# Ledger of designs, part 22: VH-VL binders against FAD synthase (ribL)

Target 1, 153 residues: FAD synthase (ribL), of Halorubrum lacusprofundi (b9lsn4)
Amino acid sequence: MTRVVAQGTFDLLHPGHVHYLEDAATYGDELHAIVARRTNVTHKPAPILCAEQRRDMVAALTAVDEAHLGHPEDVFVPIQRLDPDVIVLGFDQHHDEADIAAALAERGIDCRVERASGRDPRYEDELLSSGDIVDRILKQRGSDCDGAREGQR
Below, E stands for the ipSAE of ESMFold2; O stands for the ipSAE of OpenDDE; V2 stands for 0.75 times the mean of E and O plus 0.25 times the DockQ between their complexes.

## First folded at step 7 (VH-VL; framework fv_fasinumab)

Design h8 (from fa24 with light chain L96W; at its last look DockQ between E and O 0.51; V2 from the best seeds 0.00; counts 0 for: pae E 10.8 > 2)
Fold by OpenDDE, look of step 7:
Structure h8 (fold): chain C 153 residues (1-153), chain A 122 residues (1-122), chain B 107 residues (1-107)
Amino acid sequence: as target 1 above (153 residues)
Amino acid sequence: QVQLVQSGAEVKKPGASVKVSCKVSGYTLTELSIHWVRQAPGKGLEWMGGFDPEDGKTIYAQKFQGRVTMTEDTSTDTAYMELTSLRSEDTAVYYCATDLRWGKGDYYFDYWGQGTLVTVSS
Amino acid sequence: DIQMTQSPSSLSASAGDRVTITCRASQGIRNYLGWYQQKPGKAPKRLIYAASSLQSGVPSRFSGSGSGTEFTLTISSLQPEDLASYYCLQHNSYPWTFGQGTKVEIK
């Protein structure tokens, strides 16, 4: 049995996440998704949703066999516990495959590193990033928040 | 296998402070979220506080805010709970507890220390 | 804060009896509920996690059910060794909160 691990923030799930996890699932028999905690997200805005909610949403996806919360300080702790055969990186993740492979080797983890393909938009105005979704929300609904503040004055 | 070993029983006067230790073995402290629960004699379990891994900070029950401090020494894999301005009603068995491994759906199995009796009496 | 109302506070039953303990949450907690057994002079032991999942090593006579706000622990056939206090715990949100507990006595 080949165990695959995918990692991400998975905030405000979009079709890009689904594609990533589906592609990751093709690398083995069982896919485990690790959902990063807020403390692990340092190179982009903090997720809108709590880790538990993000986990639950990821777990509900057909391609995912199990979803796990990441470690607050060390991203390799869950990996060590799961002892995967394959780690699949997202196409847009900033991690270098060689760096991850080296880090795994240092920890005595025998796991190959792969990278998933990206997904092209299939629909007009399709949003494939959590950030873009947030921006869209702010653009469309931001004015509603300003009105509520004026009413409390 | 995870083991939590707590410090021994304490007898304190009102107004004093107590610091209970919880030593972790089997796994490192950095891999665990330590929480503290107390139980007064003949009473139920009461959550005092614990580490929130999502926010990376310790959360205290409001009842104990200002009196309780939870700390960790990762070099010795030991967690500490200090309670100050002790009152008679603080007499209880104090437990450290943690979640370790994932179950289905990422639910954790729990481990408990053996408990530390703290008696506050004049 | 989420309040957990546990009932009954105590019960006495005979060996072989079916026993049911209930916990009600003041707010929805999904399935983030555990059931714990505490024998006299011992630390609590988890019996059920995720509302309905049996902890490894726990006898099959124990079961948990429920979601949202209503939860039950059932002992299908009470055994003498089941003499203990039982507690529910929600960990959906901080602060974590326990039920008041149920003391189970054997006739």
Scores: ipSAE 0.014, ipTM 0.596, lowest interface PAE 8.0, mean pLDDT 89
Fold by ESMFold2, look of step 7:
Structure h8 (fold): chain C 153 residues (1-153), chain A 122 residues (1-122), chain B 107 residues (1-107)
Amino acid sequence: as target 1 above (153 residues)
Amino acid sequence: QVQLVQSGAEVKKPGASVKVSCKVSGYTLTELSIHWVRQAPGKGLEWMGGFDPEDGKTIYAQKFQGRVTMTEDTSTDTAYMELTSLRSEDTAVYYCATDLRWGKGDYYFDYWGQGTLVTVSS
Amino acid sequence: DIQMTQSPSSLSASAGDRVTITCRASQGIRNYLGWYQQKPGKAPKRLIYAASSLQSGVPSRFSGSGSGTEFTLTISSLQPEDLASYYCLQHNSYPWTFGQGTKVEIK
């Protein structure tokens, strides 16, 4: 049986996340998704949602057989425990396949590294990133930094 | 099967400090999220703080901020809670407790240590 | 801080009685609530997680219900070994808070 691992932040879920996980699932029989901890998200703003909520949402997706929280200090700990046959990187993830393969070899983890395909927008007003969703919310419902602000009551 | 074994009872004078240990077996400490809960005699349970794997740091209840320190020694799989400037109202049983954050369900305080009685008396 | 108001503070009931203990949260906590039993001189033991899920090895006479702000622990037929204090715990947000406890005695 072929075990596949996918990993990501999976903050505000969007169709890009669903495509990534569906594509990853095609590489094997079981798809395990690892949801990154806030401490492991250093290349962009911290996620809006807590890791438990993000994990629960990912676990509910049809393509995902199990969802797991990442390790706060060592991102490879859950990978070692799962002992996957394939790790599938997201289309836009900033790691090179060779760098990931080297890190896995250093830790004695023997698995194939693949990269998922990207997803183009299918609808006029579709958003395919958590950042775009946040920007839309701020544009439509955000307040200016200075000037009138609502008080707490 | 995870077990949490705590250090023995202690008697302290006001103003002293105490350091309670909690040794993990059956799992490695880095797979757990250790929290500390205390219970004064005849009273209820009170959360003191714990490691938050989401942020990778310890969160302390405001009541204890500044006089409690929670640390871990991964080489011995032992967690520690140190409480300073002890007062008579700190007389309590101190528990370490944890959940399994890395897999089988999102359960909190599934495993408890046996408790450590700390008595503060003049 | 989320305050957990537990009632009653104590009760005395006969073997075979149905016992109900209630916790009310000052804010919504979803189903992030556990019920714990503590027998005299012992560490607490979890009975119920996620508000209504029975922990493995716990007798089926224990059940939990509720969501949001109101939660109930029920013992359908009280047994002598159920003499204990019972606590709810919310873990929706820090600081995590327990109810003040309910002492159950058998008479």
Scores: ipSAE 0.000, ipTM 0.575, lowest interface PAE 10.8, mean pLDDT 86
ESMFold2 (binder alone), look of step 7: mean pLDDT 89; pTM 0.918

## First folded at step 9 (VH-VL; framework fv_fasinumab)

Design b1 (from h3 with heavy chain E54Y; at its last look DockQ between E and O 0.32; V2 from the best seeds 0.00; counts 0 for: pae E 16.8 > 2)
Fold by OpenDDE, look of step 9:
Structure b1 (fold): chain C 153 residues (1-153), chain A 122 residues (1-122), chain B 107 residues (1-107)
Amino acid sequence: as target 1 above (153 residues)
Amino acid sequence: QVQLVQSGAEVKKPGASVKVSCKVSGYTLTELSIHWVRQAPGKGLEWMGGFDPYDGKTIYAQKFQGRVTMTEDTSTDTAYMELTSLRSEDTAVYYCATDYRWGKGDYYFDYWGQGTLVTVSS
Amino acid sequence: DIQMTQSPSSLSASAGDRVTITCRASQGIRNYLGWYQQKPGKAPKRLIYAASSLQSGVPSRFSGSGSGTEFTLTISSLQPEDLASYYCLQHNSYPLTFGQGTKVEIK
């Protein structure tokens, strides 16, 4: 049995996440998704949803056999415990495959590193990033909160 | 981040029982494997028992079987360790330690409580 | 039960010295070994997991090596703040067992 690991923030799930996880699942027999905690998310805005909620949503996806919360400090802890055969990086994740492979080797983890393909938009106005979703929400609903306060004056 | 906060120091007579609590935060108790480790004054660390996520049950060290009971209250995210028939040699700092529950893999004590001193004296 | 024999029981070294602590298992435990640091009056802190993986936030002067039955914790350059007791832990099988510990003193 080939165990596959995918990891990410998975905030405000969108079709890009689904594609990533589906593609990851093709690399083995069992897919484990690791959901990063807020503390693991650096150099980008913090996720809107709590880690538990993100995990539950990821776990509900057909391609995912198990979803796990990440380690708050060390991303390699769950990987080492799961002992996967393949780690599949998202297409837009900034980590270099070689760097990850080296890090795994240093830890005695015999695991291939692959990268999933990106999703091509399938229809007009498809949002394939959490950031874009947030922006859309702010654009459409951001003014509603201000209007409600003005009406109570 | 996971935090473990234990109950305060206890002083007991021989033959009495003690129940130490360990409140978990950051993760839920259902996501963690709680273990208990004690340390007699000036001595090393001794594993007492803990939850095995593979078997879904608590495993006790043989030395403590029959005297120790480890329980959990998921509603309050609190783990408990009760030790009965206390002896002077049970005087120690008792620690709760935790690992994440995984479907497979090994166990680590990633986080520790601050410890609870239990003194057994006549 | 798996017995963990840790050596030495104590050592005294100067700042900047290379320090080595050894742990031997009575049977093969693969890489299911952790190293813990315990400073006086404090709870243990994990330094190394999976025999050689450095815990996040731990200084790089700490390293672990070994597999099977022999394991080593190394402090490449001992610092004053490293004054502590160190313990190995096997988690290959129950019961979990610690080494006897090594008390590291700074000259």
Scores: ipSAE 0.000, ipTM 0.589, lowest interface PAE 10.8, mean pLDDT 89
Fold by ESMFold2, look of step 9:
Structure b1 (fold): chain C 153 residues (1-153), chain A 122 residues (1-122), chain B 107 residues (1-107)
Amino acid sequence: as target 1 above (153 residues)
Amino acid sequence: QVQLVQSGAEVKKPGASVKVSCKVSGYTLTELSIHWVRQAPGKGLEWMGGFDPYDGKTIYAQKFQGRVTMTEDTSTDTAYMELTSLRSEDTAVYYCATDYRWGKGDYYFDYWGQGTLVTVSS
Amino acid sequence: DIQMTQSPSSLSASAGDRVTITCRASQGIRNYLGWYQQKPGKAPKRLIYAASSLQSGVPSRFSGSGSGTEFTLTISSLQPEDLASYYCLQHNSYPLTFGQGTKVEIK
C-alpha cells in the first residue's frame, strides 16, 4: 500500500482544493490530508475558519481517506507520524520539491516528493482561491472602505 | 504555544472524591486530545485514560474503570478528571497531557500540565 | 496489554559519560514510542518522538533508536542538568504504557 500526504490551509474550499486533493490521490492508495493550523500559516493572511471546521470539510471529500490537524510547532511531525511514501505539494505552494526533500532527509524520512497540477477555471467568473472568495464577499456584501482609496485587504 | 494549567493541590479523606481541572490556553480544547497520567510518590508514570479520536470518546484504563470520569467544557477550554472512592493508594501527582485529535493519527504527549498533588490520608 | 521493560532502573555516571537506556516492548509497537525526561519536582518533558525524532529545543546529545520491540535512548555526553528520571512510552495500542523509569544521577 502507498500512502500519500497532502498539506494545505484549506480555508474556504474551492475547486482548486478539490483538484489538488484528487490529483494527489492518484499517487497512491490512501490520501491523508494535513490541515495547517493558524500558527503555521505565515505566508498568507490568517485563515477565516477554525482548523477543526477546515479539517472536517476536507475529510468529507471523496478523494481524502483521512484528514488531520497539523502540529502547532513542527510542520514535519504529522508527516513523520504518518510515514508516507509520497508527499504531494500543491501547484502554487511556496516551497519547491528540493527544499522539502532536503528537510525530509534531514529528519530521516524516506519519502518521494511530487507536485500537483494546477486547475484552470472551468466556468466564467469561477474563483480558485480562498483569498479571491474573501475579496468577492467584501466587495459585494461588506461595508465600503469609507474614506479609503486603494485600500488594503 | 499550548499551556496546561491545573487546579491546586488537594487533601482528601478515604472514600471522598476529587475533581482536578486542566485549563488549556494557546489552542482550543477541541483541537487537542487530553489524557491523564498519575505518579504515586517514588513511583513511575501511569496512564489513566484519555480521549480517543478514532471513535470520538474517552478510553479509561481498566484499573480505574468505574471510578474515573473525564469530561471537557469547551466553553472554558477546561478538561476535568474526577476520581471517586479514594483510597490511600490514590495519593499521587495527577497530570493532564495533550496529543492532537488525529482521526487515525498517533497519540503521544507534547505538553504536560504542572501536576496536581492529591493526598488521601486517614 | 503491552508491557514496557526499561533498564537499568537506576544508574550513576560521571559528567561526560555516554549513557544508554533500553526499553523493550512485549510485542511489536513499530515506531510508536516516545522518551520523556522528568527532572525532580517537575512535570515530564518529551525528548524523543517516533522512536528516533528529536523534539525541538532538546540538546543534540540526546538520541533515540530502535523499532519493533527494542529501543534505546542515548545521552552522548552526560551533563549535570541531565539528572532526571527517564521514561519510555508506547502508544501503539491502548492501554498506553510507560516503562518503569530510569533514575540518572551524576557521580
Scores: ipSAE 0.000, ipTM 0.509, lowest interface PAE 16.8, mean pLDDT 85
ESMFold2 (binder alone), look of step 9: mean pLDDT 90; pTM 0.935

Design b2 (from h3 with heavy chain E54W; at its last look DockQ between E and O 0.05; V2 from the best seeds 0.00; counts 0 for: pae E 13.7 > 2, placed apart)
Fold by OpenDDE, look of step 9:
Structure b2 (fold): chain C 153 residues (1-153), chain A 122 residues (1-122), chain B 107 residues (1-107)
Amino acid sequence: as target 1 above (153 residues)
Amino acid sequence: QVQLVQSGAEVKKPGASVKVSCKVSGYTLTELSIHWVRQAPGKGLEWMGGFDPWDGKTIYAQKFQGRVTMTEDTSTDTAYMELTSLRSEDTAVYYCATDYRWGKGDYYFDYWGQGTLVTVSS
Amino acid sequence: DIQMTQSPSSLSASAGDRVTITCRASQGIRNYLGWYQQKPGKAPKRLIYAASSLQSGVPSRFSGSGSGTEFTLTISSLQPEDLASYYCLQHNSYPLTFGQGTKVEIK
């Protein structure tokens, strides 16, 4: 049995996430998704949803066999525990495959590193990032909150 | 970062009970698995019990079954260990330790409390 | 129950020396082994997890190896601040069990 690991924030799930996980699942027999905690997200805005909620949503996807929370301090702890055969990086993840491979080797983890393909937009106004979704929400609903407060004065 | 802060030292008579608290900060108690480990003076570490997130239940070492109760108050992010029918042999430093809750095959004790000395003497 | 036999119970070495501590499990525990350092009067601190993974912030002079039933903690160059007791822990199955410990003294 080939065990595959996918990692991500998976905030405000969108079709890009689904594509990533489906692509990841093709690399083996069992797909484990690791959901990053807020503290693990340092190079982008913090997720809107708590880790548990994100985990539950990811777990509900057909391509995912099991979803896990990431370690609060060390991203390699879950990987070591799962001992995967393949780690599949997202298409837009900044980590270099070689760097990850080296880090895994240093820890005695015999795992190859692959990268998933990106999803091409399939319809108009498709949002394929959590950030874009947040921006859309703010644009459409952000002004409504300000107007309601002015009317009560 | 996870921090565990335990209650202060206790002095008890044989036959009495002690309840040690462990307050969690940095993360919520629901995100962590709390375990308890004790250490008699000059002796090694001894696991007492802890929560298994996969079974959704607390597991006790057989040695302490019937005398130990581990509970959690999620509203205050505080874990408790109560030991009853205290004996002189129960004199030890008691530690709470934790790991985050994740998937199968948890590795425990990433973080430790500072310890609570419980002295049992007549 | 899984028994963890740790050796030696104590050792004394000089700064710069290579130190090796061994832990043997009564049955196979895969890589479900951690190593902990406990300095006098302090709580234990995890050094190694999953038998060979170095905990973040731990000096590189510490390393762990082994799988199955035989495990080793190595300090490549002993430092004065390494004076402590060291414990292995198996978490393959309940009850969790520690080794007896190794007291490391510095000459």
Scores: ipSAE 0.013, ipTM 0.598, lowest interface PAE 7.8, mean pLDDT 89
Fold by ESMFold2, look of step 9:
Structure b2 (fold): chain C 153 residues (1-153), chain A 122 residues (1-122), chain B 107 residues (1-107)
Amino acid sequence: as target 1 above (153 residues)
Amino acid sequence: QVQLVQSGAEVKKPGASVKVSCKVSGYTLTELSIHWVRQAPGKGLEWMGGFDPWDGKTIYAQKFQGRVTMTEDTSTDTAYMELTSLRSEDTAVYYCATDYRWGKGDYYFDYWGQGTLVTVSS
Amino acid sequence: DIQMTQSPSSLSASAGDRVTITCRASQGIRNYLGWYQQKPGKAPKRLIYAASSLQSGVPSRFSGSGSGTEFTLTISSLQPEDLASYYCLQHNSYPLTFGQGTKVEIK
């Protein structure tokens, strides 16, 4: 049994997320997805959806065998617990595979590091990022009044 | 929009040090990964170091290890690069450049400061 | 260290010409390559990210492509305002490394 791990925020699901998880699943027999908690997302706008909802949405995808919430303080804890054979990085995850592999090895996690392929847009109005979806919503449905600005980011 | 405003040009003597500032506006510094790149007159671009969000620490190019320190003051949203033991070969324009701290690599170095000329001469 | 070999070092072309600049990496870097334009006296500006994705606001005459360890920036119809130096940057691993640069001049 080859166990694969994928991880990400998986906020507003879009075809890029589905492609990533489908591609990750091709590396083994069982795909476990780790859904980052809001506390782990400090470099971009906070997720719109709570972690439990994002986890449940990911768990419903055909390619995913199990979905898990990430550790609030250490992103490697759930990876170490799962002890995967392969970790598959997202296409846009900019960290060096060699550096990630070294960090995993330092923690006693003996697994191969791979990277998923990207997904090109297939349809004229397709949105392939949660940020683009949020921007579209704000442009079409947003308001400039004080109450409407809180939580729009 | 993210804006990076750097401190003004400086003239230094060999052996001195210089500290260049890079003030962030439009986002907070904690949302960004600041890197420093220099360019000697008539030459190409050279990466000096930057923040690695995976380890939560700054990585320095080996060439500058021991002479460069990169720091951040989150209370003023200002990043700093200090280069010590200056020599004439350090005459260059110094740029700060950013990516999102935990963002897509496809936006890497989207925003650049205007550059700070540091001239080292006796 | 990943070495980026950029060619040509310089070129001179007429307005309307198709211009091609190549970067070769000493190791595989996947799509972790950007192309930057630097006009005289200005900071660099990103044209292409992820090897082939066009930065918003960049004219469509610019395109990027790449496979394996080879990457290409193409300007389909050179304009006078494209007079600049062009650099590739790999960010697959530290240290981050730029190509040596290509100076593009208009005849």
Scores: ipSAE 0.005, ipTM 0.511, lowest interface PAE 13.7, mean pLDDT 84
ESMFold2 (binder alone), look of step 9: mean pLDDT 90; pTM 0.931

Design b3 (from h3 with heavy chain E54Y D55S; at its last look DockQ between E and O 0.03; V2 from the best seeds 0.00; counts 0 for: pae E 22.4 > 2, placed apart)
Fold by OpenDDE, look of step 9:
Structure b3 (fold): chain C 153 residues (1-153), chain A 122 residues (1-122), chain B 107 residues (1-107)
Amino acid sequence: as target 1 above (153 residues)
Amino acid sequence: QVQLVQSGAEVKKPGASVKVSCKVSGYTLTELSIHWVRQAPGKGLEWMGGFDPYSGKTIYAQKFQGRVTMTEDTSTDTAYMELTSLRSEDTAVYYCATDYRWGKGDYYFDYWGQGTLVTVSS
Amino acid sequence: DIQMTQSPSSLSASAGDRVTITCRASQGIRNYLGWYQQKPGKAPKRLIYAASSLQSGVPSRFSGSGSGTEFTLTISSLQPEDLASYYCLQHNSYPLTFGQGTKVEIK
């Protein structure tokens, strides 16, 4: 049995995430998704949703066999515990395949590193990033928050 | 690194209750899954129960159901285990053990408290 | 419930000897198995996680192997400080269950 690992924040799930996980699932027999904790997200805005909620949503996807919470400090602990045959990086993840491979080797993890393809937009006004979703929400609903404060005075 | 510090030894009469505390440092309690394991003198380790972050529920071993209560105070990062209707057979060292909240049904005990001896004697 | 059968219950060996402890699960638990060392009067310490991964800081003479239903803890060269009881733990499903333990004595 070939075990595959996918990792991500998976905040405000969108079709890009689904594509990533579906593509990842093609690399083996069992897909495990690791959901990063807020403390592991340092180069982008913190996720809107708590890790448990994000995990539950990811776990509900057909392509995912199991979903796990990441380690608070070390992203490799879950990987080592799962001992996967393949790690599939997201198409837009900034991690270099060679760097990841080297890190895995240093830890004695025999795992190949692959990268998933990106999803092409299929619909008009389709949002394929959590950040874009947040921006859309702020644009459409941001003004509503100011009105609720005026009514409690 | 996580540290677990448990409350001191207890001596109880049969029928009484005991509440053992486990204070967490390093990580917050919300990042950890606290479990309780006991060990009777000269005997093996026995899992009593613990928090399952996947379900968000505390799970108890059937043997202790109705008699054990595990709680957490996140404001003080302290976990508690209360055992009621104590019997001589409950004489044991009680340990809190923990790891970071992981996946469904997958819990390692990376960190252990120092143990709390509970003696039940008439 | 998953039953963990650990063997032997006790063993005595000389320093430098190879020691093997076995744990068998009543059903498949994948690699959701840990090995713990407990020295007298002390709390357990995890040696191995995920059946074969060595815990940080644990001497390399310790190793774990196995998957599914049969698992082994090996001490390649027994040292005096290895005098302890050893336990396997399955965490594949609730209730979590320990093996009966193996007491290792040094001759």
Scores: ipSAE 0.438, ipTM 0.816, lowest interface PAE 1.1, mean pLDDT 92
Fold by ESMFold2, look of step 9:
Structure b3 (fold): chain C 153 residues (1-153), chain A 122 residues (1-122), chain B 107 residues (1-107)
Amino acid sequence: as target 1 above (153 residues)
Amino acid sequence: QVQLVQSGAEVKKPGASVKVSCKVSGYTLTELSIHWVRQAPGKGLEWMGGFDPYSGKTIYAQKFQGRVTMTEDTSTDTAYMELTSLRSEDTAVYYCATDYRWGKGDYYFDYWGQGTLVTVSS
Amino acid sequence: DIQMTQSPSSLSASAGDRVTITCRASQGIRNYLGWYQQKPGKAPKRLIYAASSLQSGVPSRFSGSGSGTEFTLTISSLQPEDLASYYCLQHNSYPLTFGQGTKVEIK
């Protein structure tokens, strides 16, 4: 059995997340997704949704066999416990495969590191990042900010 | 693909009014937010106003408030901009431009009409 | 109102040159900025949206960068067909405001 791990924030789910997880699933028999906690998201704005909700949404995806919360202090704890054969990085994740492989070797984790392919937009109005979704929401529903200020007096 | 076809050039005297039309093809008005932008000869682009789908109202630039009216006829997919009390400084090319109304597309003015020259002279 | 200050107002360059045009916003506008090209006698055409995203069908020699208050349009290798005026537009808040424009001429 080949166990695959994917890891990400998975805030507001979008087709890029689905593609990543589907691509990751092709590397083995079981796909386990680790959903990062807020404290482990240092390269992007803090997630909008709580970790438990994000995990539950990810767990519902067809490509995902199990979804797990990340460790609040050490991102490698769930990886060590899962003992995966393959870790698949997201297309846009900022670490190099070699850097991750070195970190795993330092911790005695015998695991291959791969990187998923990217996903091009398929639809005219498709949003492929949680940031773009947030921006769209603010642009469309932020037009009521004067009313919100009045209500906050 | 969206196409915007505007009415033809007009020559007006000071104090008159002008109404420019913008016919939408490829999409319907109910899917778009129509804005109006003008450009005086040799000058830059100036936003005049446009439909804001979230408030359900048209927002006008302050300098045109009270002189401009922007309306839409969804039965003919045609938007209109009427400017009253014309002055010589209103001589410009008037453009209609769009974005998507309900979250289609992220950013303003993907499509533009061909422009309508309005000349105000005595 | 958010003022957009665009520079330079004009420039003249040779084919193959790298050209940069800047816009500064009087307030933070995040990435709600677009770049538009207007060829003589034509309506404007969007080149870049969200400050840095290239519109489909626009040549890769065009790029945008910046966020907050300072933004740059770059043409990496100027071509004869790039003769145009260029404008930035902020759409962070009403009224929507354009920069004053930059006229680019090819020598």
Scores: ipSAE 0.000, ipTM 0.459, lowest interface PAE 22.4, mean pLDDT 85
ESMFold2 (binder alone), look of step 9: mean pLDDT 91; pTM 0.936

